# Designs tried in a protein design chat: VHH binders against B box and SPRY domain-containing protein (Bspry). Part 15

Target 1, 197 residues: B box and SPRY domain-containing protein (Bspry), of Mus musculus (Mouse) (q80yw5r259to455)
Amino acid sequence: SPLLTQLWAASVLGSLSGVEEVLIDERTVSPLLHLSEDRRTLTFIAKKSKVCSDEPERFDHWPNALAATAFQTGLHAWIVNVKHSCAYKVGVASDQLPRKGSGNDCRLGHNAFSWVFSRYDQEFCFSHNGYHEPLPLLRCPAQLGMLLDLQAGELVFYEPASGTVLHIHRASFPQVLFPVFAVADQLISIVRGPLAT
Below, E stands for the ipSAE of ESMFold2; O stands for the ipSAE of OpenDDE; V2 stands for 0.75 times the mean of E and O plus 0.25 times the DockQ between their complexes.

## First folded at step 10 (VHH)

Design w5 (from s39 with Y101S E102S W104Y T105D T106W E107T D109P; framework vhh_lunsekimig_d3; at its last look DockQ between E and O 0.67; V2 from the best seeds 0.00; counts 0 for: pae E 4.8 > 2, unsure alone 63.1 < 65, grease 27.6 > 24.2, SAP .708 > .668)
Fold by OpenDDE, look of step 10:
Structure w5 (fold): chain B 197 residues (1-197), chain A 123 residues (1-123)
Amino acid sequence: as target 1 above (197 residues)
Amino acid sequence: EVQLVESGGGVVQPGGSLRLSCAASGFTFSSYAMHWYRQAAGIERELIASIYSGGSTNYVDSVKGRFTISRDNSENTMYLQMNSLRAEDTGLYYCASRDISSGYDWTYPFDYWGQGTLVTVSS
């Protein structure tokens, strides 16, 4: 797999080259989350903030957020620092993902519009459309890397430090995907990528 | 009926220590993640420490190295050992329990809350 080759190359070189700068869309951020000024860190605040505006794009129940940038073609890579959280979901979501409501239609991994790596305590799984595949990880990853190949229809979760592939999901993805996040314990942060010039 | 009762709060000088307790009932304590929150005057409630059923613990940065969360499943009680207390630690401390969904997934944001116990750090 070309993706696997790139992963090995990246791990061997110890370079973040090719990692994209992903920023959170503040309009989508749940009232249960605080977004940092640099738009990279989501912090769980447990109680809904009253200061959040009610945009149609905003998740109103689950602690979700979407990235500002949509992926439509090609190969995409981003990394999330998850070492500070024991409860999070990271992955991708279609623009068809509903934003409003407490149902499974808005719950990451419980609908057809999201593909996520999930941690809760010592349990790890890949979740999509209500199916949860256990991932028998030997240790908790401090960082999670995502590789999305829209042409090949592959989503890869890997540990950047070791280059270990944690999970590969193959599917016919929709035309438009966003990095998606959920956190219910402390914080997660998107690792800064090189600025696009 | 789920019930959470905090205790152990009080007035302490900077650098002092307190130990908070949370007695839980009405649910299978050992199966639930338990959390400590605190709320200072005029500030939003913040999650400061968590202990999960599998034994994982987590802390907000400001309390790391100073606070220790623990649980005794045989007593249905969670604890927060607070050392090296600072003025900024002053606030109402809440015990919370969070539901989990079946399988490997989790169901936030539905927490059960206690009434809180007041911690005042003042010289």
Scores: ipSAE 0.826, ipTM 0.916, lowest interface PAE 0.5, mean pLDDT 91
Fold by ESMFold2, look of step 10:
Order: C-alpha cells, then structure tokens, then sequence
Structure w5 (fold): chain B 197 residues (1-197), chain A 123 residues (1-123)
C-alpha cells in the first residue's frame, strides 16, 4: 500500500504544517563529530575532538549522537538534510542504547536498541537488530524525513520534496525513543520546521 | 608500510590552478575511501573532498565547483584539481585513507595520513 502510505504521510504533514523542533544533545556527541552552535549540524572530523569526554551520556567510539527530546507517545516528525554526506545513519533509538564501547550494542542498526535508515556510498538500507533491508533508491535524497507514530507502532522514512515513502517499519517500539544520528562522511543537518522559525 | 605521498603544491596567483597528487602504497588502494584535507594556519585540519571506492565524490561548499577529486586505481594515485584559486585556499593539503566499509555498514576507521603539500595563493 505505498500509495496509501504516501497519502497518509502527506495528510499528517499538512495537518501539522511542519516538523518538530529537534536539537542534538551536546552531551551525547561522539568525539568523532563536531556539533554546530545551533545544535543542528553534525560534522565528521578527521581526528577525535579534544572536547571534554567525561560525560556519561557521550558516545565514545561510534560517530553517534542523540537528540535532546525523547518521544513517549503520539505522532512525531523531523527532517534531516543529508545532501552533503555519503555515509550516515538516521532514525530512532531507545534510552537503553549503550554509549560506551566498540561493540555492536553501540553500533546503530546492529542491536535491538536502534532503528536506522543508512547510507554508504550508493547503498541504502534500513537496519535493526543486525537485520539489514536493502532499499533500492533511484536517486540519493537531499532531505530525509521521519514520521514516528508510537500508538500505531510505525516508523516512516520519506523524501520531503516528493512526498515519496522510502520505507515503513512496523514494530512494538519501546516506550521512550530518541532521534538518533551517525555521520562518517562530511555532515548532516536537522532542518527547522516551518513553525519553529 | 602504508605510505601516502602528496605532491604538486606550490605558489600560484589568485584565479590560477594547481593539480595535487597523492601516491599510495602498502594497501589495496581501490578498496578504500580517499580524502583531501586542508589546514590553514592556526586551525585544525578540515575535510574538503572525498572519493569512495565506488567513485562517489563529496566536497565542502567552499570548494564545490572549483575543485575536482579523482582517482586512478591502476596507478594507486588520487588527485585534486584546484581551479579558480583564492587566497583563502592557502594551506597544507593532506591526503588520507579511511576504512569506510562498503555494503550495509561501516567498520572502525583506520587512519592513514600523508605528510602534506603546501599551496600558497599569493596576491
């Protein structure tokens, strides 16, 4: 039902008239990433940052970061500008996602705590719990939109410019989810919604 | 054992062109992403261009349209064609090789660097 899903996404976006304010939680940002002053842009850097890393919530190995706001119920949407990166992951993670270590428990998509749309070069996939579903995209999206419906148990990835649904994942999600991000090439930026500013 | 050697730097006038080369040895060049970094005086090295094993390229906005990254896998060499050079392009240019795995995910980056080649854009 790709058409029905596309109509649903368009209806939700029209009703909300935008996306939520999502900002990166600076306490979680990996030393491999630089966070912009407005807390919306994550840039992958050549060497680990010399920024203080004594924060318990900071990812210390994988180039991950979390948003500051968690979602517990309802319908939520946010958009990430991904046009500058050939290596990224975006999606949601539970509050149980470990922060420390080089293992799969902190590696987005390789554990039960994270659900991500990922890109490497020209390959796209959706990943959760070590299962990777290839997504045959004809064009690299410039922006990637996410819709999370916690009541319905749906996570939708879409292209905002066309309204095209790229993937839908249905699951019983944990009660508390955060937007989650990883960057291993250049940068990604969270897009302000029309009603934010 | 792994070696990256930059060349082609020099002094050039604004609006001029240079072509940088990075000769690689000691690893399977064609299987790795390759990068150019720039370091201006007093700041950290900054990524400016990348070329992946599949041929995809990325550029920072300040060089897009002026710089072209390319690779010749038969010669284990990466290039940076730099056109329309500006004073702010002055700096040390480094090549780097990163283990960004293909397929569905990344492996842990393995970090190799060259020694740098100096580009000076004089008035």
Amino acid sequence: as target 1 above (197 residues)
Amino acid sequence: EVQLVESGGGVVQPGGSLRLSCAASGFTFSSYAMHWYRQAAGIERELIASIYSGGSTNYVDSVKGRFTISRDNSENTMYLQMNSLRAEDTGLYYCASRDISSGYDWTYPFDYWGQGTLVTVSS
Scores: ipSAE 0.019, ipTM 0.391, lowest interface PAE 4.8, mean pLDDT 82
ESMFold2 (binder alone), look of step 10: mean pLDDT 78; pTM 0.771

Design x1 (from s55 with S97R R98G I100Y E102D G103W W104S T105G T106Y E107S Y108D D109A; framework vhh_7mjh_2; at its last look DockQ between E and O 0.46; V2 from the best seeds 0.00; counts 0 for: pae E 4.5 > 2, grease 25.6 > 24.2)
Fold by ESMFold2, look of step 10:
Structure x1 (fold): chain B 197 residues (1-197), chain A 123 residues (1-123)
Amino acid sequence: as target 1 above (197 residues)
Amino acid sequence: EVQLVESGGGLVQPGGSLRLSCAASGFTFSSYAMSWVRQAPGKGLEWIGRIYSGGSTNYNPSLKSLVTISRDNSKNTLYLQMNSLRAEDTATYYCARGDYYDWSGYSDAFDYWGQGTTVTVSS
């Protein structure tokens, strides 16, 4: 249930030994993005870099990137610092998400392969399969937490500082999911978990 | 009805400067990111840059040194300052409002466009 999921999310946050270490897969990074040396920060550069587009895993049009770690079972949590960006998408994507082209098949939230929390300027949205649900947030979050419960079939977006649940999506997810990111303004950074200290 | 009306175009000599305006109505201008886009005769659309409601900007790197985007939310007006103009800057210049639910895709993501104002750089 929604209420029980909210209680479990708060409990899981307190009981996790650490937020999972998530790193960007450099092979997937769009030419519109610069990836930091520590593989945690994606910066929008507005003009395509000279990075070779022949890499099969690289997004070549949309400013997307995937994490290197796939999730197949269990509970997973990660946090993204979003305080500097007015335009981003964060969530999960199937390994079947196409990499090439300007079509909706590669556009996060506009296909069956991606599930994202989206910000554009002052508007927030959850998007999947071309359905866009506005999220009436009272303020812009500085950090976004994601909690994926693959057994329960739930993807939770929350604010780590307050523990507030921002959105819950319930589905039977594909067997293989990756954290997915897009940036069209400034930068976003994956937050290190306690194990990274 | 959402309206975007560009003005300030005209003939300018190479090396000159020009300031374009875009008057916005029919929506809460101060809540939207706004873009400038141009189209040279017989060419495709070229994104110039974007300004967010708080004043932060992103520019096409090829044009960054030539342009400055600003806004006056109290007048519902978007501006494009262009300097050191060259013949290749001859184009129709449009202001555009971003897609409410999707910021990506540049020109294809804009849900409302002005009719454009023409800038001709010629001696």
Scores: ipSAE 0.144, ipTM 0.538, lowest interface PAE 4.5, mean pLDDT 83
Fold by OpenDDE, look of step 10:
Structure x1 (fold): chain B 197 residues (1-197), chain A 123 residues (1-123)
Amino acid sequence: as target 1 above (197 residues)
Amino acid sequence: EVQLVESGGGLVQPGGSLRLSCAASGFTFSSYAMSWVRQAPGKGLEWIGRIYSGGSTNYNPSLKSLVTISRDNSKNTLYLQMNSLRAEDTATYYCARGDYYDWSGYSDAFDYWGQGTTVTVSS
């Protein structure tokens, strides 16, 4: 039941102190992406930028980026504004995700190290380890919420505005996970979390 | 049968503008991303930009300021507006179904091409 799903989402989210502040690790940002000064907005660049530092942490082919914050325990929630993009991936990745190369090992959702909600134009899917599960969405979400329960081994994708759960993935996640992002159209932006006190 | 037919090419003076059209048929045009690419004499293919089915666009950064891609799904037509044309913009311009980058990877992920329309920029 959609209502039950919404209620579930609301109850789970209600137990959270709020949306976490997630910032992008600038060292990981692909040369196909521009990172905003506030480290929250990734903008797709159709060609690789020549102004890019060569760091081992940096993705060099796919338009990927990792968050600076690692999750190891507990319940985590963050939201990404995806209203302006018709091509993006959002989710989580382990620290084992390779950074260099054009292969599937670095391609989000095509390896064992990433779990992502993917949009490309009118197609939505959940992708992990090369398996792509179509998500028959009725409308394009303007924002995507992620709920990661490491204890329960659950990753939930939901639409914040409605509380509608879009997908639930259950797995034994590795010890360390990072929010991960990819964008190949316009921009996506992490919604600001509460201010640190 | 999928068909793409470009039109609007011709001779234009430097600084001039030109609008190319691509008429699509044989498929649900409104469901596909479409791209413009060009090939200058003696050079390789160059991706110009892409427009998604919903109208979102991305451009080659080298050309972004000079080009606008649009589409009319009701007419199954793709457009390329070019302004401030230079001699180096002389090329055959192709309409292609697909994207320079899609979730299948980085490549010329185009499955169908038009025959092209030639643009010559010369004084």
Scores: ipSAE 0.567, ipTM 0.821, lowest interface PAE 1.0, mean pLDDT 90
ESMFold2 (binder alone), look of step 10: mean pLDDT 81; pTM 0.810

## First folded at step 11 (VHH; framework vhh_lunsekimig_d3)

Design y1 (from s39 with D99I I100T E102S W104Y T105D T106W E107T Y112S; at its last look DockQ between E and O 0.86; V2 from the best seeds 0.00; counts 0 for: unsure alone 61.4 < 65)
Fold by ESMFold2, look of step 11:
Structure y1 (fold): chain B 197 residues (1-197), chain A 123 residues (1-123)
Amino acid sequence: as target 1 above (197 residues)
Amino acid sequence: EVQLVESGGGVVQPGGSLRLSCAASGFTFSSYAMHWYRQAAGIERELIASIYSGGSTNYVDSVKGRFTISRDNSENTMYLQMNSLRAEDTGLYYCASRITYSGYDWTYDFDSWGQGTLVTVSS
């Protein structure tokens, strides 16, 4: 039930010690994206940047980036400000996610290495391994929270302002996961954790 | 052949208005998101406004409240109404369509651009 799901999300969030500091790994950032100096904001840019494509960790076709923080055990939470973008994906990816090429192996949600919440216009979806589950949201979130419980095998997408759970995915995750991002309209920004200045 | 052709640029005094047009051909215009970008001298091309096929609009803060993006699907034309123009609005304005949507997902596989139309806010 929706009420029981909301109570579960509030209970899990109350068990956290705090929202984690998540920063973008500049080595992974697609040439289609500009990364801010504080490493929190990804902007979809008009022309591919001149970054060296020889960087082995850099996505070279899709407008993707990974965070530097790896999650291997435990309970983790982070928030992304998405109010400026009508086209994005956010979620988690395995360290095995390929970086190079135009194929589905690097396209978030279209492979076994990525699990993402996506937006296009007023359409929302959860995607993994080429399977897309439409999410009939009543309104567009301004912030999107992610909660990853690696012991329980759960990935939760929620709206921080209302406490509403938007989607829960249950799976046996690989041992190492990174927050992952794609932007194809304006920008998205990782919200500072409670200990950031 | 996909073509995007901007028009309506010109010279205008500060505080004035201009209406830009982007004529589209070679694709099903009504199904695509459309965008306006701006490039000032010595600065990278920046997104300023988007309009999606369902009519949703999105603006960067620097133009919000002054610029209005719109589309006429029967004429395959996108517009940018630019009011309260400032000197910093001077630049080359491009229309673009960059992403497509199918199968419950967007993709970066449609990166089409016009040649630009010049807007000069004099003085």
Scores: ipSAE 0.747, ipTM 0.875, lowest interface PAE 0.8, mean pLDDT 87
Fold by OpenDDE, look of step 11:
Structure y1 (fold): chain B 197 residues (1-197), chain A 123 residues (1-123)
Amino acid sequence: as target 1 above (197 residues)
Amino acid sequence: EVQLVESGGGVVQPGGSLRLSCAASGFTFSSYAMHWYRQAAGIERELIASIYSGGSTNYVDSVKGRFTISRDNSENTMYLQMNSLRAEDTGLYYCASRITYSGYDWTYDFDSWGQGTLVTVSS
């Protein structure tokens, strides 16, 4: 029911004490990305950086990065500024997400270990395990908010400025999830926020 | 074979204008996003402008309002109109294509670059 969805969203949003501080795990950052000093901004770069260490945790092909923050229980909320990119993915991934390779195993939304909101040009979709659900958005969101309720098994994408819910995904999530990011045009930035209590 | 050939570079005074072109061949041009990069001396190459198959455009902040990216699919050519040029715009400008849209997602299809065209903004 659309009404139930809206009521749920309202209840979840109303219960939020604030946006969590989420930082990028530099160890995971693809060589196609530059990470800002404050660990909040990912910028797509033209060539793979030669200065990046070859760590097991590092994505080596796709322009992916994981947050350092692990979500295990409760309700979590974070916001990403995406106004500067026409090609990005944001959402959550389990630590089981493979890091090495050019296959779908590491491609966000194309495996069982990632759940992402995706933009390319004027196309928006939600992607998980190779299934893509188109989202007919009227306009490009400048910011994307994520709400993750691990107990309820719900992931919500919304536009913070309007409070409009863009998509709700319900699933049995793994015990540990991380915010995940990809960008292939300009940059995306995690909005600064206090730590969730 | 994928080929990208840049042209239109030159020497201009600050405040001047240039129009760069990128002629593409060897792939379905209209299906791919196209990008302009530039590399100044001693600085890493940076993405400055993108144009997608659906017409979306994106720019780095430093060129917003001054540069305009466009494409002519019938000619397999991408353009960069550069106005109000500044000294800091000096560099080698590259045409590139990397990402494409397939299904409901984007992917890296190929990584191709031209030889570049030199833009020098100097008094």
Scores: ipSAE 0.828, ipTM 0.919, lowest interface PAE 0.5, mean pLDDT 91
ESMFold2 (binder alone), look of step 11: mean pLDDT 76; pTM 0.756

Design y2 (from s39 with Y32N D99I I100T E102S W104H T105D T106W E107T Y112S; at its last fold request DockQ between E and O 0.79; V2 from the best seeds 0.82)
Fold by OpenDDE, fold request of step 24:
Structure y2 (fold): chain B 197 residues (1-197), chain A 123 residues (1-123)
Amino acid sequence: as target 1 above (197 residues)
Amino acid sequence: EVQLVESGGGVVQPGGSLRLSCAASGFTFSSNAMHWYRQAAGIERELIASIYSGGSTNYVDSVKGRFTISRDNSENTMYLQMNSLRAEDTGLYYCASRITYSGHDWTYDFDSWGQGTLVTVSS
């Protein structure tokens, strides 16, 4: 429920408690991105890397990457440090998201398989299926928190430091979603969460 | 045709300063994000600084506090003021406009590079 989501957001505000361990799936990382050894940081690179393995899961054009973590049920939370980038996308995508090609079918926010918060300079928007909703933010978030409630069908973007909810999207999400990322300026990093062992 | 012409490179001692310029033509300069890249010998080209049409600037960590990117839209020229230069800053410096904004989303283009300008920091 919206109320539950808000309460959860409030509970996580100012704390990393409840934040999940999310790592990038190296197999999906675009040749335009460098992935850190700890699988948490994506850095945009000047030219497509020639050393990338040819795997069907790998994005080959857009600077995209998927997390290895699949969300199938329940409530999920993760945080991305975005203070070092003025051009990025973060959110969720289904495994149906195509990986190969330069078309909109692989472009985050331009297809039915991705839901993303996007920044360019001082412009922010939420993008899904080619629709872009401007978000008139007063300041640039240094970190972005995501709350995904698959049961309630809610995706919340918030600023962890202030507790400010930036956007709420409600939809019937597919059964399986992955955190998704894109960056075209410097880097973004997933904030470390507790290990669920 | 998009043209980017870098200048201002040279030889400087450690701790010295240089100012690079990039003259741009063939596109709407004022509406585009502009970038400086550099490439050291045997190393991949890296993005080191960006300046956006809205005034945002961004830097790679290794140059923060030492380099300043700026632009003059009336002259279609971008600059890079480099202070406190180090040996590690040696390389070819390239100007580029790789990130574009459609009004609602960003994209990228890697098809346009200048010849670069050489910066050598040595004792």
Scores: ipSAE 0.889, ipTM 0.952, lowest interface PAE 0.5, mean pLDDT 93
Fold by ESMFold2, fold request of step 24:
Structure y2 (fold): chain B 197 residues (1-197), chain A 123 residues (1-123)
Amino acid sequence: as target 1 above (197 residues)
Amino acid sequence: EVQLVESGGGVVQPGGSLRLSCAASGFTFSSNAMHWYRQAAGIERELIASIYSGGSTNYVDSVKGRFTISRDNSENTMYLQMNSLRAEDTGLYYCASRITYSGHDWTYDFDSWGQGTLVTVSS
């Protein structure tokens, strides 16, 4: 029922622990992306930057980046402003996600190391390990919320403005997960964490 | 083989209008996102608008409400209608296609650019 769903969402959000703020790890940022000074905004740029491709953590082909925040236990939530992009992916990835090359091993959603909600045009999808599940959304979300419950093995995508759950994925996740991002149109921004009262 | 050719640039006064065209060949135009970028003197090339075959459009804030992007898949042509032009809109305007879509996902394996068309807004 709608009431049970709302009670679940309120309970989960009220139980948040362990993560106050999610910031991009600049060492991982693809040369196709510009990272803002506050480390929250990724912009897809016209020309590859001159960053050192030898840095082992940096993606060198796909316009990907990881957050610096590692999730190992507990319940975690973060929000991404996606209103400016018609081509993006957001979700989680394990520390085993390869960084180098043009193959599917580094392409988010096409390998066993990444779990992402994606947009292209008017198409939305959840993707993991090469399986793509279309999500028939009624409107394009302006913000996308992620909720990760490592004890329950759940990754939830929701729309913060309405509280609507867009997708739930259940899995045995690896020991360490990082928020992961890709953008190929304009920009996406991590929203500062909610203020506790 | 792949070609993107911009046209329609010129000199216009502030408040005026201009329509840019981008003729595309050598690829399946209808399967690709199309973009307009601009480059002003001393500034990095920046995205200003995008259009997708499924109807999505995207504009940077500085042009929203003044510029309209459109496409005609039957003519393999993208357009940019530029109204209420400002001095800050002066620059070289590039047509680009950078990503493709297949298998329920976008991929970065296509990065094609035109030569640019110059727009000068001056009194």
Scores: ipSAE 0.776, ipTM 0.911, lowest interface PAE 0.8, mean pLDDT 87
ESMFold2, look of step 11: ipSAE 0.743; ipTM 0.868
ESMFold2 (binder alone), look of step 11: mean pLDDT 82; pTM 0.795
OpenDDE, look of step 11: ipSAE 0.850; ipTM 0.934
ESMFold2, look of step 12: ipSAE 0.753; ipTM 0.875
ESMFold2 (binder alone), look of step 12: mean pLDDT 82; pTM 0.798
OpenDDE, look of step 12: ipSAE 0.833; ipTM 0.925
ESMFold2, look of step 23: ipSAE 0.716; ipTM 0.846
ESMFold2 (binder alone), look of step 23: mean pLDDT 82; pTM 0.798
OpenDDE, look of step 23: ipSAE 0.847; ipTM 0.933
ESMFold2, fold request of step 24: ipSAE 0.754, 0.746; ipTM 0.894, 0.878
ESMFold2 (binder alone), fold request of step 24: mean pLDDT 81, 81, 81; pTM 0.791, 0.791, 0.794
OpenDDE, fold request of step 24: ipSAE 0.871, 0.882; ipTM 0.943, 0.949

Design y3 (from s39 with I100L Y101K E102S T105D T106F E107T Y112S; at its last look DockQ between E and O 0.85; V2 from the best seeds 0.00; counts 0 for: unsure alone 60.6 < 65)
Fold by ESMFold2, look of step 11:
Parts: C-alpha cells; sequence; structure tokens
Structure y3 (fold): chain B 197 residues (1-197), chain A 123 residues (1-123)
C-alpha cells in the first residue's frame, strides 16, 4: 500500500548508515557540461567544451551525463544537491540509453531507457517513456534523494532533510541501471556519501 | 530578426552600484528564460544570474545578495542591478536567452546572445 511504502521509506531513510559513492563517468559527459575534478559536480556551460565527441559513451546533444556506478540488484540510495539549478533532471537510466542525436531517444524521460525527476522554473514532474506525472511541490527542494529497490521494483524520490517522499514509481526495471543527470542551468552536485574519503 | 542589446555598462568604483539593461526583440520575450553571463579577460563566459518566465530567479554564489535580476515583460527588457561591486566583477556582461518551457518538459535549442556591455570596477 502507498501508506506502508511511505512508512517503509521513512524507516529505511532513518536507519541508513550511508549514501552510496556515486561518481560521474567522465566519458559520458555532454560537451555542454563541465565536470569537476572530484567527478561530483556538473555545471552547464555557455560554450561547448573541446571534449572528444567521438567517444561512443558521450552524449553529444542533450546536457546529460551518467554515473559510473551500476546498480544490478538490491537497495541503493544517493543524494543530489539541486539548490543551485532551476533546470535539471535526475534519476536512473539503463545501459541501453542512446548517447547521440537530438531526438527523444537521448532525451531523459522521453524514452523507455530513462526515469527522471525534472525541474524547470517552478514546475516539477516525474517522467518515463514519454509519460509524465506533474508534482505540485509547495517549495523547491535543496536536495533530492533517490532510493532504488531493484527487487521490489521501486524508485523513490524524497527530500533528505525532512524524509518526505516526493514521488514513488513502481515498475519492472531492466537488469542494469545507472544514476543519470541533466542540467541546463548553473550546476548540480552529487552529495558525498559517508563512505567517501 | 532576434536581437538582444545590452546597455548600462561603465566605470564604477569598488563598492558602487550599476544597473544593466537588456532590450529584446524578434521573439516572444515573456515566454523565455533570460540569463546574464559575465566574461572576464582570458576567462570563458560564466552564467551569473537567471530569471524564468514563471518567476524563478537563480544566482551564482559569488553574486548572490549583491546582484538582483528582474524583467519587465511589457517593455521586453531584462535588468541586472549590481550592488557592492568588486574588482573581480569587471568584465563584459552578456544577456542571453537559451531555453523555454515546451509542453510538459523544456528545451534549450533557442540560443540567442547580445554583444555585451563592459563593466569596469576600478579605483
Amino acid sequence: as target 1 above (197 residues)
Amino acid sequence: EVQLVESGGGVVQPGGSLRLSCAASGFTFSSYAMHWYRQAAGIERELIASIYSGGSTNYVDSVKGRFTISRDNSENTMYLQMNSLRAEDTGLYYCASRDLKSGWDFTYDFDSWGQGTLVTVSS
């Protein structure tokens, strides 16, 4: 039930001893983005960088990036600091997400390979496969937490400071998922987990 | 023809104030997000402030609390009020429009820039 899921998510969030080490895979980073040296911060830049666009893993049109961390089984959590951006998407994508072109195949939320929480301006939504769910949030979150349970087939978006569940998506996920990101305003940063040094 | 024209640049002393304007034409100004970028000599342009059609504003940390972005949709004009100016604020200031809400999502395939207005903060 939705209530039991919310109570479970709150219990898991309160008992978690660590947020996973999630780092951006620099090979995937769009030329529209700059990646910090610690591989946690994506900044939307005015002019395309001089990165090698021939890298097969690199997004070449949409301002996307993937994490290097792969999720295959079990329960996973990570947090993204989004306080500096009014235009972003965060979530998960399968390894089959195409990298090249201006079409919907690479546009997060518009294809079967990506599941994202999105913000633009004062509007928020969850999207997957061209479907969207508007999320009428009362205020802009500073951080977004993601909790992925691959066995239960649940992806939870929550606000870490309050433990408030913002959205739950239930599906049969593909076997391999990666954290995925897009930013079109300022920057977003993966929050260091307790295991980071 | 889409045009963005900045004005209001000049020489100002440290601690002073200056107000920049960006006059827009050739597109539906009220539907687009508008941005200010800054370019110091030898450095790439950096985004410093944004204002969205739905009212969101966003600032880079180095200007937050000192700069205020605003817009007047009836005059197709964006402004940047710059207070407590510092030497590191010296540079060429560009207005830009790069993105809008499109249906339930957004796009960034509109990429329009002004020619810039020079701000010099010097004794």
Scores: ipSAE 0.649, ipTM 0.854, lowest interface PAE 1.3, mean pLDDT 86
Fold by OpenDDE, look of step 11:
Parts: sequence; structure tokens; C-alpha cells
Structure y3 (fold): chain B 197 residues (1-197), chain A 123 residues (1-123)
Amino acid sequence: as target 1 above (197 residues)
Amino acid sequence: EVQLVESGGGVVQPGGSLRLSCAASGFTFSSYAMHWYRQAAGIERELIASIYSGGSTNYVDSVKGRFTISRDNSENTMYLQMNSLRAEDTGLYYCASRDLKSGWDFTYDFDSWGQGTLVTVSS
């Protein structure tokens, strides 16, 4: 796989040169989340914020948020620091993902419009369309890397520190995908990358 | 009915220690993640510590190395050992059960809170 080759190359070189600048779209941020000023850190909050604007694109129930940048073609890579959370989801979602509601339609990994790596406590899984594949990880990753090859139809989750591939998902992805995030205890942060063109 | 009752709060000097307890009833305690929140005067309530059913723990940075969350499932009780207390730790401490595990996911539909226990750190 070209994607795997690139992953190994990046791991061997210890380079983050391929990591993209990913920022959170503040318009999508759930009222259960606080977004940092630099638009990189999502922090879970105890109560829904009443001061959040009622944007059509805003998640209103689940602690979700989308990135501002859409992926339409090519190879994409980003990293999320997850060491401060025991309850999170990271991956990709299509622009068809509903935003309003408490149902599975908006729950990441429980609909056809999201593909996510999920942690809850000591359990890890890959989730899509309500199917949950357990991932028997030996240790909790501090960071999660995502590689998305839209041409090849591959989404790879890996641990950046070791270069260990945690999961590979192959599918016919829709034309437009966004990095997607959820956190339900402390916080997760997108690792800074070079500015994407 | 879900009930959470906090205890153990009090007045201590800086550098002192307290141990908070949260007695839970009305649900299968061992299956739930439990959390400690605190609210200082004029500040929003913040999540400071979590303990999950499988034993995972998490802390806000300001309490790491000083606070320890634990649970005794046989007693349906969660604890917060607070050492090296500081003035900024002053506040009302709440016990909560929020994120109910459902399969490989969790729900946020129910927030269960106690009445809180007051912790005052002052010289």
C-alpha cells in the first residue's frame, strides 16, 4: 500500500512535514465543548453553554466538532494529542453528517457518515455505521495519527511515536470529508502542522 | 432514583489534606464512570477528576500529582484524596455521574449531581 509506505517513511524520518494544518470550525462546536483561541483544543465542559450561537452547522447534543478544512482529493495527514482524555473519538465525517439531534444520526461511528477511532476507558474500537470493531491495543496512545488516501480509499490510524499502525479501514469514501472530533472528559488537541495550501 | 451524596469538605490550611467521599445509590455503581467537579466563586464549574468503570483515571492539570480519585465498588463510594491543598482549590466540590457507557460508546442524557461539599483552603 502506498499509504503504508508513506507512513513508514514518515516514521523512519521522524518528520511531521506531511502533517496538515487542521483547525476546528467554531460554528460546528457542540455546546458541551470549549474551543481554544487557536482553534486546536477541545475541552469538555460540565454543562451546555447557553451563550453558544444557534448555528445550523452546530452540533447540539453530542460533544462533536468538525474541522474547518474539507478534504476532497489526495492524501491527507493530521495528528491529535489524546493523552488527556479517556473518552474520545477522532476520524473523518462527510458533510452529510447531521448536526441536530440526540439520535445515532449524529453520534459518531453510529451512522454512515462518520468513520472514527474511539476510546472509552480501556476499550478501543473503530466505528462506522453502527459497527464497532474492537482494537486490542497493548497501551493507550498519547497521540493518534490519521492518514487519509481518498484515491485509494484508505483511512489509517497509527501511533506517531512508534509508527505502529493501529487500524486500517478501506472504503469508498464520499467526495467531501472533514476531520471530526469528540471528547467527553478533559481535552484533546490537534497537533500543529504546516499550513495547508 | 439516582442519589449522590458528597462529604468530607471542611476548612484546611494551605499544604493540608482532605479526603472527600461520594456515596452513590439508585444505579449500578460499578458500571458507571464517576467524576468530581468543583466550582469556585465566580467561576464556572470544572471537571477535575474522572474514574471509569475499568479503572482509567483522568485529571485536570492543576490537580495532577496532588489529587487522587478512587472508588470502592463494594461500598458504592467514590473518593477524592486531596493533598498539598492550595487557596485556589477552594470551592464547592460535586460528585457526578454523566457518561453512561453504551456498548462502545457513551451517552450524555443524564447528569446526576450531588449537593456538593465545601472545601475552603485558607491560612
Scores: ipSAE 0.812, ipTM 0.905, lowest interface PAE 0.5, mean pLDDT 90
ESMFold2 (binder alone), look of step 11: mean pLDDT 75; pTM 0.748

